# Ledger of designs, part 32: VHH binders against Alpha-tocopherol transfer protein-like (Ttpal)

Target 1, 343 residues: Alpha-tocopherol transfer protein-like (Ttpal), of Mus musculus (Mouse) (q9d3d0)
Amino acid sequence: MSEESDSLRTSPSVASLSENELPLPPPDPPGYVCSLTEDLVTKAREELQEKPEWRLRDVQALRDMVRKEYPYLSTSLDDAFLLRFLRARKFDYDRALQLLVNYHGCRRSWPEVFSNLRPSALKDVLNSGFLTVLPHTDPRGCHVLCIRPDRWIPSNYPITENIRAVYLTLEKLIQSEETQVNGIVILADYKGVSLSKASHFGPFIAKKVIGILQDGFPIRIKAVHIVNEPRIFKGIFAIIKPFLKEKIANRFFLHGSDLNSLHTNLPRNILPKEYGGTAGELDTASWNAVLLASEEDFVKEFCQPMPACDNLLGQPLLPEGLISDAQCDDSMRAMKSQLYSCY
Below, E stands for the ipSAE of ESMFold2; O stands for the ipSAE of OpenDDE; V2 stands for 0.75 times the mean of E and O plus 0.25 times the DockQ between their complexes.

## First folded at step 20 (VHH; framework vhh_7nfr_2)

Design aa1 (from z1 with A33S; at its last read DockQ between E and O 0.72; V2 from the best seeds 0.79)
Fold by ESMFold2, last read:
Formats: sequence, C-alpha cells, structure tokens
Structure aa1 (fold): chain B 343 residues (1-343), chain A 121 residues (1-121)
Amino acid sequence: as target 1 above (343 residues)
Amino acid sequence: QVQLQESGGGLVQPGGSLRLSCAASGFTFSRYSMSWVRQAPGEGREWVSVISWSGSTTYYVDSVKGRFTIARDNVKNTLYLLMDSLKSDDTAVYYCAKGYDDESYYGYDYWGQGTQVTVSS
C-alpha cells in the first residue's frame, strides 16, 4: 500500500528551451551592510524618514519601479546605490525615482562635463587649487567643500573643467553614508573675482549646474558660505537665484570680509589660517591625492563601455553594479572622427 | 513677534556650574533646531551647541564637549544649557539662537539678548 496519493516526487518531463533562447539572469545585488552609527540612524529616521526596519523594503520598491517604468535604463540596482536616492528625497519613492532618472539623463546630455570623468583627466584643475575638501569635518558631521575661483586662470582651461572637478568631488563624497545623511557645507572664497571671470558662469551654465545639483544628483547641501565677495556679487547671485529652490536659497550666507561672521557658523578649529582658523594652512594636496588614489575605481564605475547585452527577448539585460551609462573616451581604441563627433 | 529670553548667567569660580535657560515665544518652537552661541570679550560670536527639533540629535564645539549639555522642553518652549567644569575661557555672553529649518544646523534668524557668564577667581 502506497501512502502518497498526491505526491510531487515524480520528476516533470524534460521540456526546456535552449540556453540561447533564455535571457541571462541579472546578478544578485551586493548585500547592504549599514555603516551608520546609532546616532546617525536616529538622525536619518527623524530627518530623512529612513526606518531601518523597512530600509531594504523601500530599496526593493524603488528597484521594482525602475525595472517596470524604465526597463531600458542602464543603471546600477545595488542596494547601496539606490539608497542614496531615497535618502536625498526623504524616502519618497516617486521623487527618488525621478532623481535617479535625472541623474543618468543629465550625465548623458552633458558629455562635455561628464565624459571621461576621472581624476587623471583633471590634473590641471586639481593642481590649480580651485577646489578642495577641508581635512576636518565640522562637528555637525559635514565635509566642507572649499571653492576658490581666484585660482582659476581662464586661458589655462575652460570653466567646464572646474564644473567637472566639482562633480568628481561630489561623487567621491556621496559614497560615504555619513555624508548621505549629514550633507555637505560649501565654503566659496570669491576674492579677486572680476566681472570678466564671472561672465564665464552665465545663465545657461548656471541653470544647468544648479538644476543638476538640485534635481539630478543625490547630494544634500546644508549651507553655502560666501566670503570675500565683490560688490557685484548680488548681480552674480541674481543669475543663479531663479534656479534655486527656496529652502536652498535660504542656506546662502554672505560674510564679505568679516571672518567673525563666518566663525559664528563654522568653528575656527576646522578652518585653515586663510579663513581665520587654527587648523593650519589651507591644504589642497591631500584631497587631490585622495581623488587620484581613486582613479581606477572611477574608471571602472564611470568610464567603461556598456557590457555586451543578451537580446534573446529583444531587451538588453545588464549586470547590476556596473557603470553602464557613463560616457568616457575609449582609450583602448584609436581616436577617429566619428568618436570626436559624439563629444 | 519672535522672542528669545535667556536667563541663568552669573559669576562663578573655575570648576563651577551654571544652567542657562531660554524662553521662546512667537513661533512654533518644536519645528526648529536651536543653538547656543557665545561671544567672549573682544571676539565675535561663536557657535557652542545645537539641538535638533526633537532633542534627539545634539552637537557641541570641541572646547565644551563633555562639559556642556544642551537640552530642550518642547512643552514649555524652553532651551537649556547645563554648563559643568567651567573654565575662564568660557567667560562670554551666551545667546539663544533660532535655526532656519528643521534639517540644517547652520544659520540663525533670531537671537536673544544674551546672558553674561563670568568665570573668575
């Protein structure tokens, strides 16, 4: 007597498609391990609506939306990558999705800035000292990005190289979960900026840069401190102000030459001597070294051709975790007029 | 009309303690970060500490960390600064300052009149 009357022990008949007729499965996303301290988890919950118990559910929801609404979008679907966009939009799924789509769209639509975006391509900008990140974070956890337009000589390289250096630095900074939660502070020193130099940052470029920072990049800007601004700075600011959201516009603080005004917000012990601080002389070499040490990571993530895609179902299937939408020069091939016409 | 009124300052010896209070009115206190900022003789105003709208996140300038404690009572609309182990370098006018929004800990749109703290033998 047999005790199984509805058993699934019988093997199904072999009925399979050939391997060439099946799409390749996407690779599993890398597992996410949260690096936030307990205090930062509390801060993220209260400020960003990040609930640790639902974090991976929220990431999966965003991933599912990308797959359904933008199935041909070449993007990483890794937990850590998608989480940046959720944090930047306070876990609002629709706004996070739009930010992710804009992030890739902006990079594709502005190859002058985003093509071949790696530290070694920007050595002239890095060596000029136009941009650095101060070695000490503010006690409130923000890195201080220091921008010095006086160090830029327009005949040496165009303004787009400065813009490239800013986005290169932001890409490095946003890899830190602490920065994703805390945001950054900008210190911009306008000493020596003439109207002639300022005219290179006209309304078209200003709209594009500000639009990308607000609506196409997963970064949170907590304050912008302007020092040594010339009297015409109100005119310069008027060019960018129409493109700023109200909350961000209210985070611009103009100190003139009054370093006491700056110190009301930023402790002197994180500031270099040039800004009345006690942290030593301004050091641009250390940040340049950090960026250059990351060269191969930038090349791998942002400067590689898209992998070959299986088109069995008429749709490309891309491995997750690869940089698929970066536009970089193909240094492994001879330069041709056709490649030049694309950039 | 936004009003911030500090109290609790005074003369203390080194190693002593004080508790500062700041009574707030004219705005929704529980919506904003709040800061203590101090001004030593002959110097500008310098940030000391900030507390988030809920009270759960606090930050301190390095020179007071471990000695000062910032707190708030959102029912009584009051900000506090408990100062322990006071040093002569803590001598200053202490101001209560209102933040611009609930997410940024930078910038101040309203200030109190200040309360004098003097640490001297």
Scores: ipSAE 0.769, ipTM 0.909, lowest interface PAE 1.0, mean pLDDT 83
Fold by OpenDDE, fold request of step 21:
Structure aa1 (fold): chain B 343 residues (1-343), chain A 121 residues (1-121)
Amino acid sequence: as target 1 above (343 residues)
Amino acid sequence: QVQLQESGGGLVQPGGSLRLSCAASGFTFSRYSMSWVRQAPGEGREWVSVISWSGSTTYYVDSVKGRFTIARDNVKNTLYLLMDSLKSDDTAVYYCAKGYDDESYYGYDYWGQGTQVTVSS
C-alpha cells in the first residue's frame, strides 16, 4: 500500500507586478516670469496690445490653436516661445499662428540656409566682419544690427552663409523679451560694394529673405538705415520695393554719404567712429563671442534630426505668384542696359 | 496740408528753462509719433526726443535725459518740449518732426521751420 504522497505543488506566488512608477510627469516647465520693466510693459500695451493680466491666457489660446489646427507641427509650446509670435503680431492669434507656421515652414523650405545652422559653422562669415550688433542699444531700446556687405568675399563662401549669419543673429536677439517689444534697427553700409557683389543678391534670394523677415520670423524691424549706397542702389531698391509691405518699405531710410542724415535718427553716442559716432571703433569680436558662446542652444534647436512627420507641411510658404517670370527678365535687361549707359 | 509750427524759443541764461511748442495741423495728430530734432550752429541735425502717439512712451538722447521732458496734448494738436537746466550746448534750432506712423520712432515725413534756442550768459 504505497502511500502516494500527494506533493502539493505550491502554486508560485504571483510576483506582485511592481507598480511601474509612471515616470513623474516632467516638472511643469518653470512658469513664465516676465522680465520687462514697467516702461516696457507700458510700451507693449500701447504698441502690441499686450495686457499683462491676459498674457498667459493669450498664450494658452495660441497653444490650443496650434494643437487643434497643426497637431503635427513639431514646435515648442513653451510660454516664452509662443509669446514671441504673439508680440510680433500684436496679439492677433490668427496672425501669430500663421507666423509660427511660416517660421517652421521657412526652415524646411531652405535647407542650404537652415541645415547645420550653428555659430561654429559660420566662423568665416563672423571673422569677415560682415555683420555685428552694436554694443549699445539706441535710446529707444533697439539693438542695431550692422551689416557690411563689402566684407563678404564671394570666393571665400557663398552668399547663403551671410544669410545664415543674419538669421542666427536675429535668433539670438529675439531671445530677449526687451527685443521682442522694442524691435531692432538695421544699419547697412554699402561702402565699397561692387556691382558684382550686389549681383549675387538676386531677386530670388531677395524674395526669400524678405519673405522670412516679413512673414517668417517673429521680430519687429523698426528701421533700416542704409549708408554709402551706390547710385545703382536706388534701382535695386525699386525692384525689391514691390515685395515689401508698405509699413516696412516706409522704414527704409537711404542716407547716402550724408552721415548727418543718419544722426537725425541714431544718436552719435551709440554709433561707432566709422559712422560719425563717439562709441569707439566698430567692434565685431564681441558679438562673435556672444554667438559662439550660444553654440549649444543653436545645436539643440537647428542640428537635431527633424522628426519625419514634418514633411506634410508642403504648402509653399512664399506666394509663388508675385514674381511673374516676365518682369524679372525685363528688369534684369533694364539693369544691364543702365549698366552699359554709365560706361 | 500738413503744417508744423514751432514756438517758444528765445534767449535764456545757463540753468534757465524754456518751453517749446509745436502746433500741428493737416493730419490726425493722435495717430503719429512726434519728435524734436535740433541743429547746433555749424553742426548737423541731432535727434533729441520722441513721444508715442498716446504720449505713454517717451525717449531722449542721453545729453538731455533728466533735463528735458517731451509731452503732447492730442486735443490741442500740440507737441511740447520742456527744457530745464539749459546748457550752452543746448543752443540750437529746434525742429518739430512728424513720424511716419504710430509706431515709427525713426524717420520723418514733415518738419517744422524750427525755433531758435540760445543759451548764453
Scores: ipSAE 0.874, ipTM 0.947, lowest interface PAE 0.5, mean pLDDT 88
ESMFold2, look of step 20: ipSAE 0.749; ipTM 0.903
ESMFold2 (binder alone), look of step 20: mean pLDDT 83; pTM 0.846
OpenDDE, look of step 20: ipSAE 0.860; ipTM 0.943
ESMFold2, fold request of step 21: ipSAE 0.725, 0.757, 0.759; ipTM 0.898, 0.906, 0.908
ESMFold2 (binder alone), fold request of step 21: mean pLDDT 83, 83, 84; pTM 0.851, 0.846, 0.853
OpenDDE, fold request of step 21: ipSAE 0.864, 0.861; ipTM 0.942, 0.941
ESMFold2, last read: ipSAE 0.753, 0.753; ipTM 0.906, 0.907
ESMFold2 (binder alone), last read: mean pLDDT 84, 84, 84; pTM 0.852, 0.850, 0.849
OpenDDE, last read: ipSAE 0.861, 0.858, 0.865; ipTM 0.940, 0.940, 0.944

Design aa2 (from z1 with A33T; at its last look DockQ between E and O 0.48; V2 from the best seeds 0.73)
Fold by OpenDDE, look of step 20:
Structure aa2 (fold): chain B 343 residues (1-343), chain A 121 residues (1-121)
Amino acid sequence: as target 1 above (343 residues)
Amino acid sequence: QVQLQESGGGLVQPGGSLRLSCAASGFTFSRYTMSWVRQAPGEGREWVSVISWSGSTTYYVDSVKGRFTIARDNVKNTLYLLMDSLKSDDTAVYYCAKGYDDESYYGYDYWGQGTQVTVSS
């Protein structure tokens, strides 16, 4: 009686394939939260046609336009980012879209200025005292960007570095919603600026910078105050003026050596002693520190390799008026000759 | 022709109040920012206040904040400056000034003749 030991083959327990929990989609980026005060909301309504109740709808509309018309535009579609352009164009969708396109176009077209745009790359300019933002806002809420071309030493770095520092500063300023609404004031001091230095700011560079500031950057320039300008500056300004939109041209104020003229616009309590103010000495270190502290943000936003848009080379993204290099050469040669004949 | 005519200045005791008026003509008043600028004796002109075209936005120099109120009546084409709690340092000629446009809070294309405000004991 051979007890056939029925070896119960224990069927291997089918390991329940743990349902791979599909990684939860990253949480929706925190929705846009407006940081504007009630007064600034009122101002934005009045000046920018910004309606809080429609703000996100308007942003979505611009977003949809970007996706439809420029699907290959490597741009942020974040609410806060798109709002800069809407505010800069008073919530005109078409103008905001064009500004956004131009913003990216300008950055691509001028790699010497826009490549590797970060504070650490501009330490020499920052340390020179070429530019600063005053510690106090104007009573109108505007930051005052102070520019001192005399602080630039041409042997130390090229003029493009000054331009880079300006754009870096503007990029930092427009991160604030308050600045987006209020805009900025520029105070340019030409004290001690030699003709030689001024000559580096040729009409070509001036035209490029002006073009970008007018049509390629989402900022509201509310005033440009110029102090201590040499007599020749009036001539230079007359040359530049035709390239300025009327609205911007009317926002240039030449004060000469008359600081009282400046004080009719900017109160003394926000101005440094150098400009007849009571706000202490001109401080460049504080703003430099602000910029340098923002290094990581700039690297993230501006130092990422722009995807080689191989195929978009066909449509001149820049308005035709900025590209016609050819005809400006003859008029500029004639003007250079006239400028030299007056000395 | 653009005209700005200030009125309402005078002699007042410290702590007193005055109301300045500026009658505007020769332009569309409701399309421009308007400002008050003052000039103390022996000093330069100093910005005091500005008001938007609609009157909804106003700004002041710190020294007058909480004491002065800028206002406008676009129907009457008149700019006002209500001055309360006046101090000796407020003694100046007060000028009405026209902005360049509806959003220009800086620069002036036209000025009034000014009105004298004297704050004295």
Scores: ipSAE 0.871, ipTM 0.951, lowest interface PAE 0.5, mean pLDDT 88
Fold by ESMFold2, look of step 20:
Structure aa2 (fold): chain B 343 residues (1-343), chain A 121 residues (1-121)
Amino acid sequence: as target 1 above (343 residues)
Amino acid sequence: QVQLQESGGGLVQPGGSLRLSCAASGFTFSRYTMSWVRQAPGEGREWVSVISWSGSTTYYVDSVKGRFTIARDNVKNTLYLLMDSLKSDDTAVYYCAKGYDDESYYGYDYWGQGTQVTVSS
C-alpha cells in the first residue's frame, strides 16, 4: 500500500552518544563516502527520510539488528551495502531488516536463478537482445530498463535465463547511489508476444519474480511503460496483478502501438528509433559490455561457495528432523533446504 | 472531484515571458507530484517539467532547461510555470497534469483543459 501509512520513525541515537560525550571517540576509517549531488541529498531527505547527519548511525543501527536477530545470516555488513536497504524502505529499520533477510532468503531458495549469477553465464540471453538499459537516463534521473520478449526463442534457453538477466542487471544498477535514490523505469515491448510464449510466465513464476522485486530486492520502480501490447495483454497483466502492491500496480502504463502516449511520458531524445525517438538505433551491445566488464566483481560478490553450511556447522546442535516449518523463518528455511540437499 | 484549471497563456514575441497558473481542487494538492505537458500543433503531448510534492525537486525537458521555472504554492493549491526567453518552438497548448502519488515523476491521472501559448515573430 502507501509507504506514508508507516509509523513515524526517528533514527535512534546510537547508545554510546549523548550531549555530554565530548570529545567523541576517534572515528573509524570511513567505510562509506557519499557520492550524491546536493540536489540528490535534498531529494533523499524528502522522499526517503534520509538525513545525512544520521546516515551512518542509521546504518550502524541496522547492522546491530542483523547481528542480534540473525547472527548466523551470511551477509555483507558494509555501510554501502546496508544503505541500499535503508533507502528502499525509507529508513524504516524493521522493514529494511526484513528486506535484507528476504534478499538473502530469496537468493538461496531459487538456485536455478541465483546460483552462479554472473555475466559470462548468461551470454545466450545477453546475445539475444532480450533486455538492455538505454544509454540515456531520463531527465528525471532514472535509467530505463528495456525488455523485449520477442527476442527470446524458448527452444534456445529457458525463461529462467531471462529472469537471471533481469536480476543481474538490477544488481548492477543498484550499485549506483543515484539509482538507489531515483529508482528505475521499465520499458517493456510486447511486440510479437504470443499466447504460447506468454504461457511460460505462469502464476508460480510470476509470484516468485514479483515477490522478490517487491519484498526481496532493494530497488524502487517508478514506472512500467508497456508498448505494442497484444489484444490479450489484459489477460497477461491479470496473471501478475494479484502479486503487485497497489501503488506499484498503478504505475503500469499501456501505450499500444501509437507511441504518442509513450512520448507524453518519456522524451523522444532518450528513446531509440524503434520507439519513435531521436537517440538512434536501439543498442544492446553497450549494456552487455558494461555487464561483462563487471564479471570479476559479480564472481566475488555472488559466486563464492555457499557459506550457509559453514555457519550451520558452527551453530549449536539441533536434533535432526525435529524442526517443523512453523519454527523457521525464510532465512532459516533457505539454510535448512541447502543442508537437506547435502545429505 | 479533481479539477485543474490553467490560465496565463497568450500571444508573445520571441524572447518574451509568460507566467502560467493552474488552480487545483478536489484533492490534497500537497501530496502529489505535478507536471506541465505541452502539445504543439500537429504533434502529440510532450512532458515539459515536473515538481515534487514539497516543491524542492524540479526536473525539465532539455529544450526548456534554464528558460522555464516550475513552482508550486501548497497554501493556494496552485502550480506555476514561469517561461522566459520564449522561442517559436515553444508554441503549444500547455496542460497542467496531476501525478499518481508523491514519489513518482511519471504518469498523469488528471488533466486541465490547457492554455494556449503562441510565440510569433
Scores: ipSAE 0.752, ipTM 0.905, lowest interface PAE 1.2, mean pLDDT 83
ESMFold2 (binder alone), look of step 20: mean pLDDT 84; pTM 0.852

Design aa3 (from z1 with S56G T57S; at its last look DockQ between E and O 0.50; V2 from the best seeds 0.72)
Fold by OpenDDE, look of step 20:
Structure aa3 (fold): chain B 343 residues (1-343), chain A 121 residues (1-121)
Amino acid sequence: as target 1 above (343 residues)
Amino acid sequence: QVQLQESGGGLVQPGGSLRLSCAASGFTFSRYAMSWVRQAPGEGREWVSVISWSGGSTYYVDSVKGRFTIARDNVKNTLYLLMDSLKSDDTAVYYCAKGYDDESYYGYDYWGQGTQVTVSS
């Protein structure tokens, strides 16, 4: 009676493959939270046609337009980013879209200005005192960008660095929703600016800068106050004026040496002593510190390699009116000759 | 022709109140921001207040904030400045000024003749 020992082959327990929990999609970026005060909301309704109840719908509409018409445009589609363009164009979708397209087009077309746009790359300009933002907003809520071309030394760095510093500053300012609604004021001081120095800001560069500020940057310029301008500046301005939209042209105010004229627009309590104000000495260090503290943000936003849009080289994204190089040369040669004949 | 005519100025005791008016004509009043600017004796002109075309937004120099109120009646084409708690430092000629557009709170293309405000004991 051979006891056949039934060796119970213990079937190997099929290790239940733990369903790889697909990593939960990253939480949706925190939805847009408006930081505007009630007064600014009211102002935005009045000036920008911004309706809080439709704000996100309007942003979505612009987003859909970008995706449909410009699917290869490497742009942020974040609510806060798109809202800058909507506000800058008073919630006109088509104009906002065009501004967005131009914004990226301008950045691509001028790599000398827009490449590696970060505070650390512009230390020489920042330390020169060429530009600053005044510590106080004006009573209308506008930041005052102060520009002093006399502080620029041409042997130290090219004029493009000054332009870079301006754009860097504007980029920083428009990060604030308040600035998007209120806009900015520019105060340009031409005290001590020689004709030689002024000549570096030729009509071509001026046209480019003006073009970008008008049609390629999401900012509201509420006024441009010019002080201590030389007599020749009126002539220069007359040359530049045809390139300005009427709305912007009407926002240029030439004060000369009459600071009282400036004070009819900007109160003394927000102006430094240099401009007859009571707000202390002109401080450049504080704004420089603000910019330098924002280095990481700028690196993230502006120093990422723009994807080589190889294939979009075919359509001149710049309006034809900015590219006609040819006819402007003769008129500018004639104007250079007239400028020299007055000496 | 654009015309701005100020009225309502006068002599007032410290702590008193005045109401200035500016009658506007010769343009579409409701399309422009309007401002008050003052000039103290021996001083330059100083911006005081601005009001948007609709009246929805108002701004003031700090020295008058909480004491002065700018208002407008677009039906009557009239700009107002209510001045309360007047001080000696408020003594000035007050000018009504027209802005360039509906959004421009800076610069002026037309001025009134001004009205004298004197605050004295």
Scores: ipSAE 0.867, ipTM 0.947, lowest interface PAE 0.5, mean pLDDT 88
Fold by ESMFold2, look of step 20:
Structure aa3 (fold): chain B 343 residues (1-343), chain A 121 residues (1-121)
Amino acid sequence: as target 1 above (343 residues)
Amino acid sequence: QVQLQESGGGLVQPGGSLRLSCAASGFTFSRYAMSWVRQAPGEGREWVSVISWSGGSTYYVDSVKGRFTIARDNVKNTLYLLMDSLKSDDTAVYYCAKGYDDESYYGYDYWGQGTQVTVSS
């Protein structure tokens, strides 16, 4: 994201406040514990405009904006949750709010992918070895998400199951504050991908997936390394390129079958033997175990029915107060208009 | 035009030290992450270290951690690699490489011509 000049020009916290007007930063609220090391605090300050002394003030500002501008949006307002969106947008309040609204809108607009999103629902994908996260992080702090389309057999399950597995993995990864600051790296191995497999990722699906990753999900993708791409990759990339922002498009690095080119960017000691590394055989079981161990958390977070908008008709279905039917409908209309802008 | 010119290589004995420099011109040096990448004889190029645009964040491949220090001088537009406790495995041509922006820790759009470092008994 090329947002350095724009974030400073659009951030209300820079334009409207002075040190004498600001209260001393309060202690963190119960339940939020900052886990950033000193080095990560420095990186967050430099790259994300995150200042520890004002972090909770900035979170409160975003929370207030959500309550004022989208009072009917069903969303968590916890500090840790809101921080993800601030970090993904360099603490620009307006852009973080837009990302939060898009995050929920994208989830609701594609129930085929986001309904019942839990590890046990995706065992066919997990067992196929279509994706994994490498056990070693890169020295620059990024997890490496490894995607292997050759492992997908379309007659076994539809492409949407692969997309579900990607978002399941991303949701697990962004729970880490280290990942929120550092971002991730993708290693995509296109060995053996046929034209028939590639045709399943048409412009409609490409628009949805890319749009969500760029504008509806609070994660930073630092690089996409493509290896073993077939001759048809030019066609695949042409389908997705119109939906990529220029900054993201410049983070695609094409290595072909030349693993020396890959190794210029990714050290061999974090790579498995399949990619010319020294970290042993590619291991998909460890990441699958991490995901499956999180089953209950995913069911609680993503597999519950949406809160009913029935406060005017009876008692709330949740411990928090519910928004009225009329107000819920207005919020849904606002969310629909925001979804239109997710293109 | 963008130019990166490395210097400071040479022949040293194991345990010795060297300081590499990279003079940068033709772009706003302080807007970019900068990297050192090396190529050992008969091998491909291998990332060694990267420094953020301001110098506040530095990262190293595991094999050089604690022995190498990357630094930059944004006034002189110069990148440095201070190498201590050199090993024979450090023998390589060392390249200065420019990232795409302040967050381009991966991928390189311009390279220097390299400077030879030889660690031999």
Scores: ipSAE 0.725, ipTM 0.895, lowest interface PAE 1.2, mean pLDDT 83
ESMFold2 (binder alone), look of step 20: mean pLDDT 83; pTM 0.847

Design aa4 (from z1 with D102E; at its last look DockQ between E and O 0.63; V2 from the best seeds 0.69)
Fold by ESMFold2, look of step 20:
Structure aa4 (fold): chain B 343 residues (1-343), chain A 121 residues (1-121)
Amino acid sequence: as target 1 above (343 residues)
Amino acid sequence: QVQLQESGGGLVQPGGSLRLSCAASGFTFSRYAMSWVRQAPGEGREWVSVISWSGSTTYYVDSVKGRFTIARDNVKNTLYLLMDSLKSDDTAVYYCAKGYDEESYYGYDYWGQGTQVTVSS
């Protein structure tokens, strides 16, 4: 009978559940509270031009630009969400706005990858072990995203499922303010990649994926480490390289089978034994669990239908109806044209 | 062109201290992240520490954190590594290494010749 036995009674009683089953008004969005340490605030100031005293003013400026220039764009306007785009573009308002527009455009223009993007839709990829995030961050503050194409069997699922899993992971990683400031590192293990597998990632898919990562996603990629690349990888990289901006191209490090070269950059104590490290065997289960635990968040944020265009006008009936339809069609065509900047 | 010249290495007993210096020339030193990397006998090169272009952000490999301090002087174009509480495992050639830009904490495009640090036990 103690109060500790009743601690879980923060929920309503069974008799009151019928009233609580009614739709409740959505709560106010949470206000932004900065979770960066003082060292990361200093890093963000110096590397990203993020000034804590002006941060919320800068977010409001971006929000106002979205409302003015893209009134029909379906996007979150929460402080924390918009701040990702400011950080990814060093608080340049015009570049942050373009990144936000491209972010949504890329997602709408490639439904094979972005439709129904939720962890439960990707269990085959997650179970294959094609990707994971290493459990230890590098001492420089970056998570290490590990990609293993040899775990993919093309007859089991198409390459677009692998791409979906990457973007699912990036969406989860970018929720962390530390990651927004520090960025991520990619470790790609090409052991066993045949020419047949490599042909699935041809120039057209490469252009889309790289274009989204460079110009349509609010994440900072600080290094891409390639290991065990096959003899044909130089040809594959030559196809990819023209799509890379020079700064990003300089962050690709090809190690071959030389693990000493990899270890010059990544300490062995964060690497699993498969890559010559001391952090134990590669663990894919922990990251899969993190993603699956976020299922409802992904459904709410990314699996909702778009608002109807006529509902955005607020006046669904006009004498001609054609003017309302013409305005909606023109707005949607303009948005589609801008959204296609990702391809 | 780009030149990095390390100095300050030597022989020291366990528990001792050394200060390494790296004189930089041929590039705008204050626009680049800089690193110390070491190579123990019979081993590959391993990253030790990095410092941001301004000096305000520093990172260390876990094995030296709390014992080593990286610093820079952008007026003198010099990188430093203050090493305290040295252990035999710290015996290595220590290299000064230049990053690719102001925020490239990974990868190195130029290296110094190295300076030998030997911790005798």
Scores: ipSAE 0.781, ipTM 0.915, lowest interface PAE 1.0, mean pLDDT 83
Fold by OpenDDE, look of step 20:
Structure aa4 (fold): chain B 343 residues (1-343), chain A 121 residues (1-121)
Amino acid sequence: as target 1 above (343 residues)
Amino acid sequence: QVQLQESGGGLVQPGGSLRLSCAASGFTFSRYAMSWVRQAPGEGREWVSVISWSGSTTYYVDSVKGRFTIARDNVKNTLYLLMDSLKSDDTAVYYCAKGYDEESYYGYDYWGQGTQVTVSS
């Protein structure tokens, strides 16, 4: 009577796979908080068609358009970021979307300017005094960007570094909602600029910069004041003028050596002594410090490897008018011939 | 032809008030920002105030803030400058100036002949 000891195979207890707590989605980015004063809100309503009650709806509408029409556009979809474009185009969704697309297109098309765009990479330009932002806004709330091409030494760094510094400054300025609403004024001083130096600002580079500022950057330029321009500048401007939209062309003011002409637009109390003002000496160090202090923000925003947008954006995002290299050669040949005939 | 005609200038005592007017013709007044600019004796022209095409936005130079008020009547094609608490330093020829567009707060394409304002005891 062989007692078959029924070895009760204890079924291995199925270890309950601990539900890996999916990491809580990162906390929703802090909701958009408007920093505008009541006066600026009123201004934005009047000038930009911005309605506070619809602001987030309008941002969402632009976001949805981006997702639908440009799903592979590597762009921020944050409220504050998209709002820059809406404000720059007076809350016209289509124009805002086009501006956003152009913004990224321009950055991709000009890597010499837009790659590694950070303050620490531009120390030589910043130290040269090529550009600064005045410490005071004008009575209209606009920051004044001062540019001094004479401070550039061509042997030290290429002209592209100056352009980089301008865009770096514009990017910093546009972070302010106040600047988004008010816009900026540019003051360019051509004192001491030689013809040789001016020749580095050829029509091609000028066209690119103007194109980006008009249609590829979310900023409102309210005026461009030129002082101490050489006589030849009128000729240069005449060449550039056809590339300017009429609205921007009408915002260029050539003052020559007549600072009183400048003072018809900008009050002396916001201008440095160099321009007949009472706001002290021209200070470049303060703005340089502001930029350098923002290094981390720029690294985060501009130094991240752009995901290789796969080749599917085969359509030149640049308006056809910027790509036609061919017609610029004939106009440059004609200009060379006219310049030689005046000597 | 664009025409701007200033009026309302005169002699006034310190602390007094004046109302300047600028009659505009030859263009669609309601589509342009308008400005007042002044020129003191021996000085350059100085920006004083600007008003948007609608009249909803106004700006002033700091020296006149709280004392001057820019206004417009788009039906009458007239720009105004109300000047209160006038000071000797406000003595100048005051010019009406036309902007280039609705929001052109900088630059001018047309000027009036000006009106003299003298603030003296």
Scores: ipSAE 0.625, ipTM 0.844, lowest interface PAE 0.8, mean pLDDT 87
ESMFold2 (binder alone), look of step 20: mean pLDDT 85; pTM 0.862

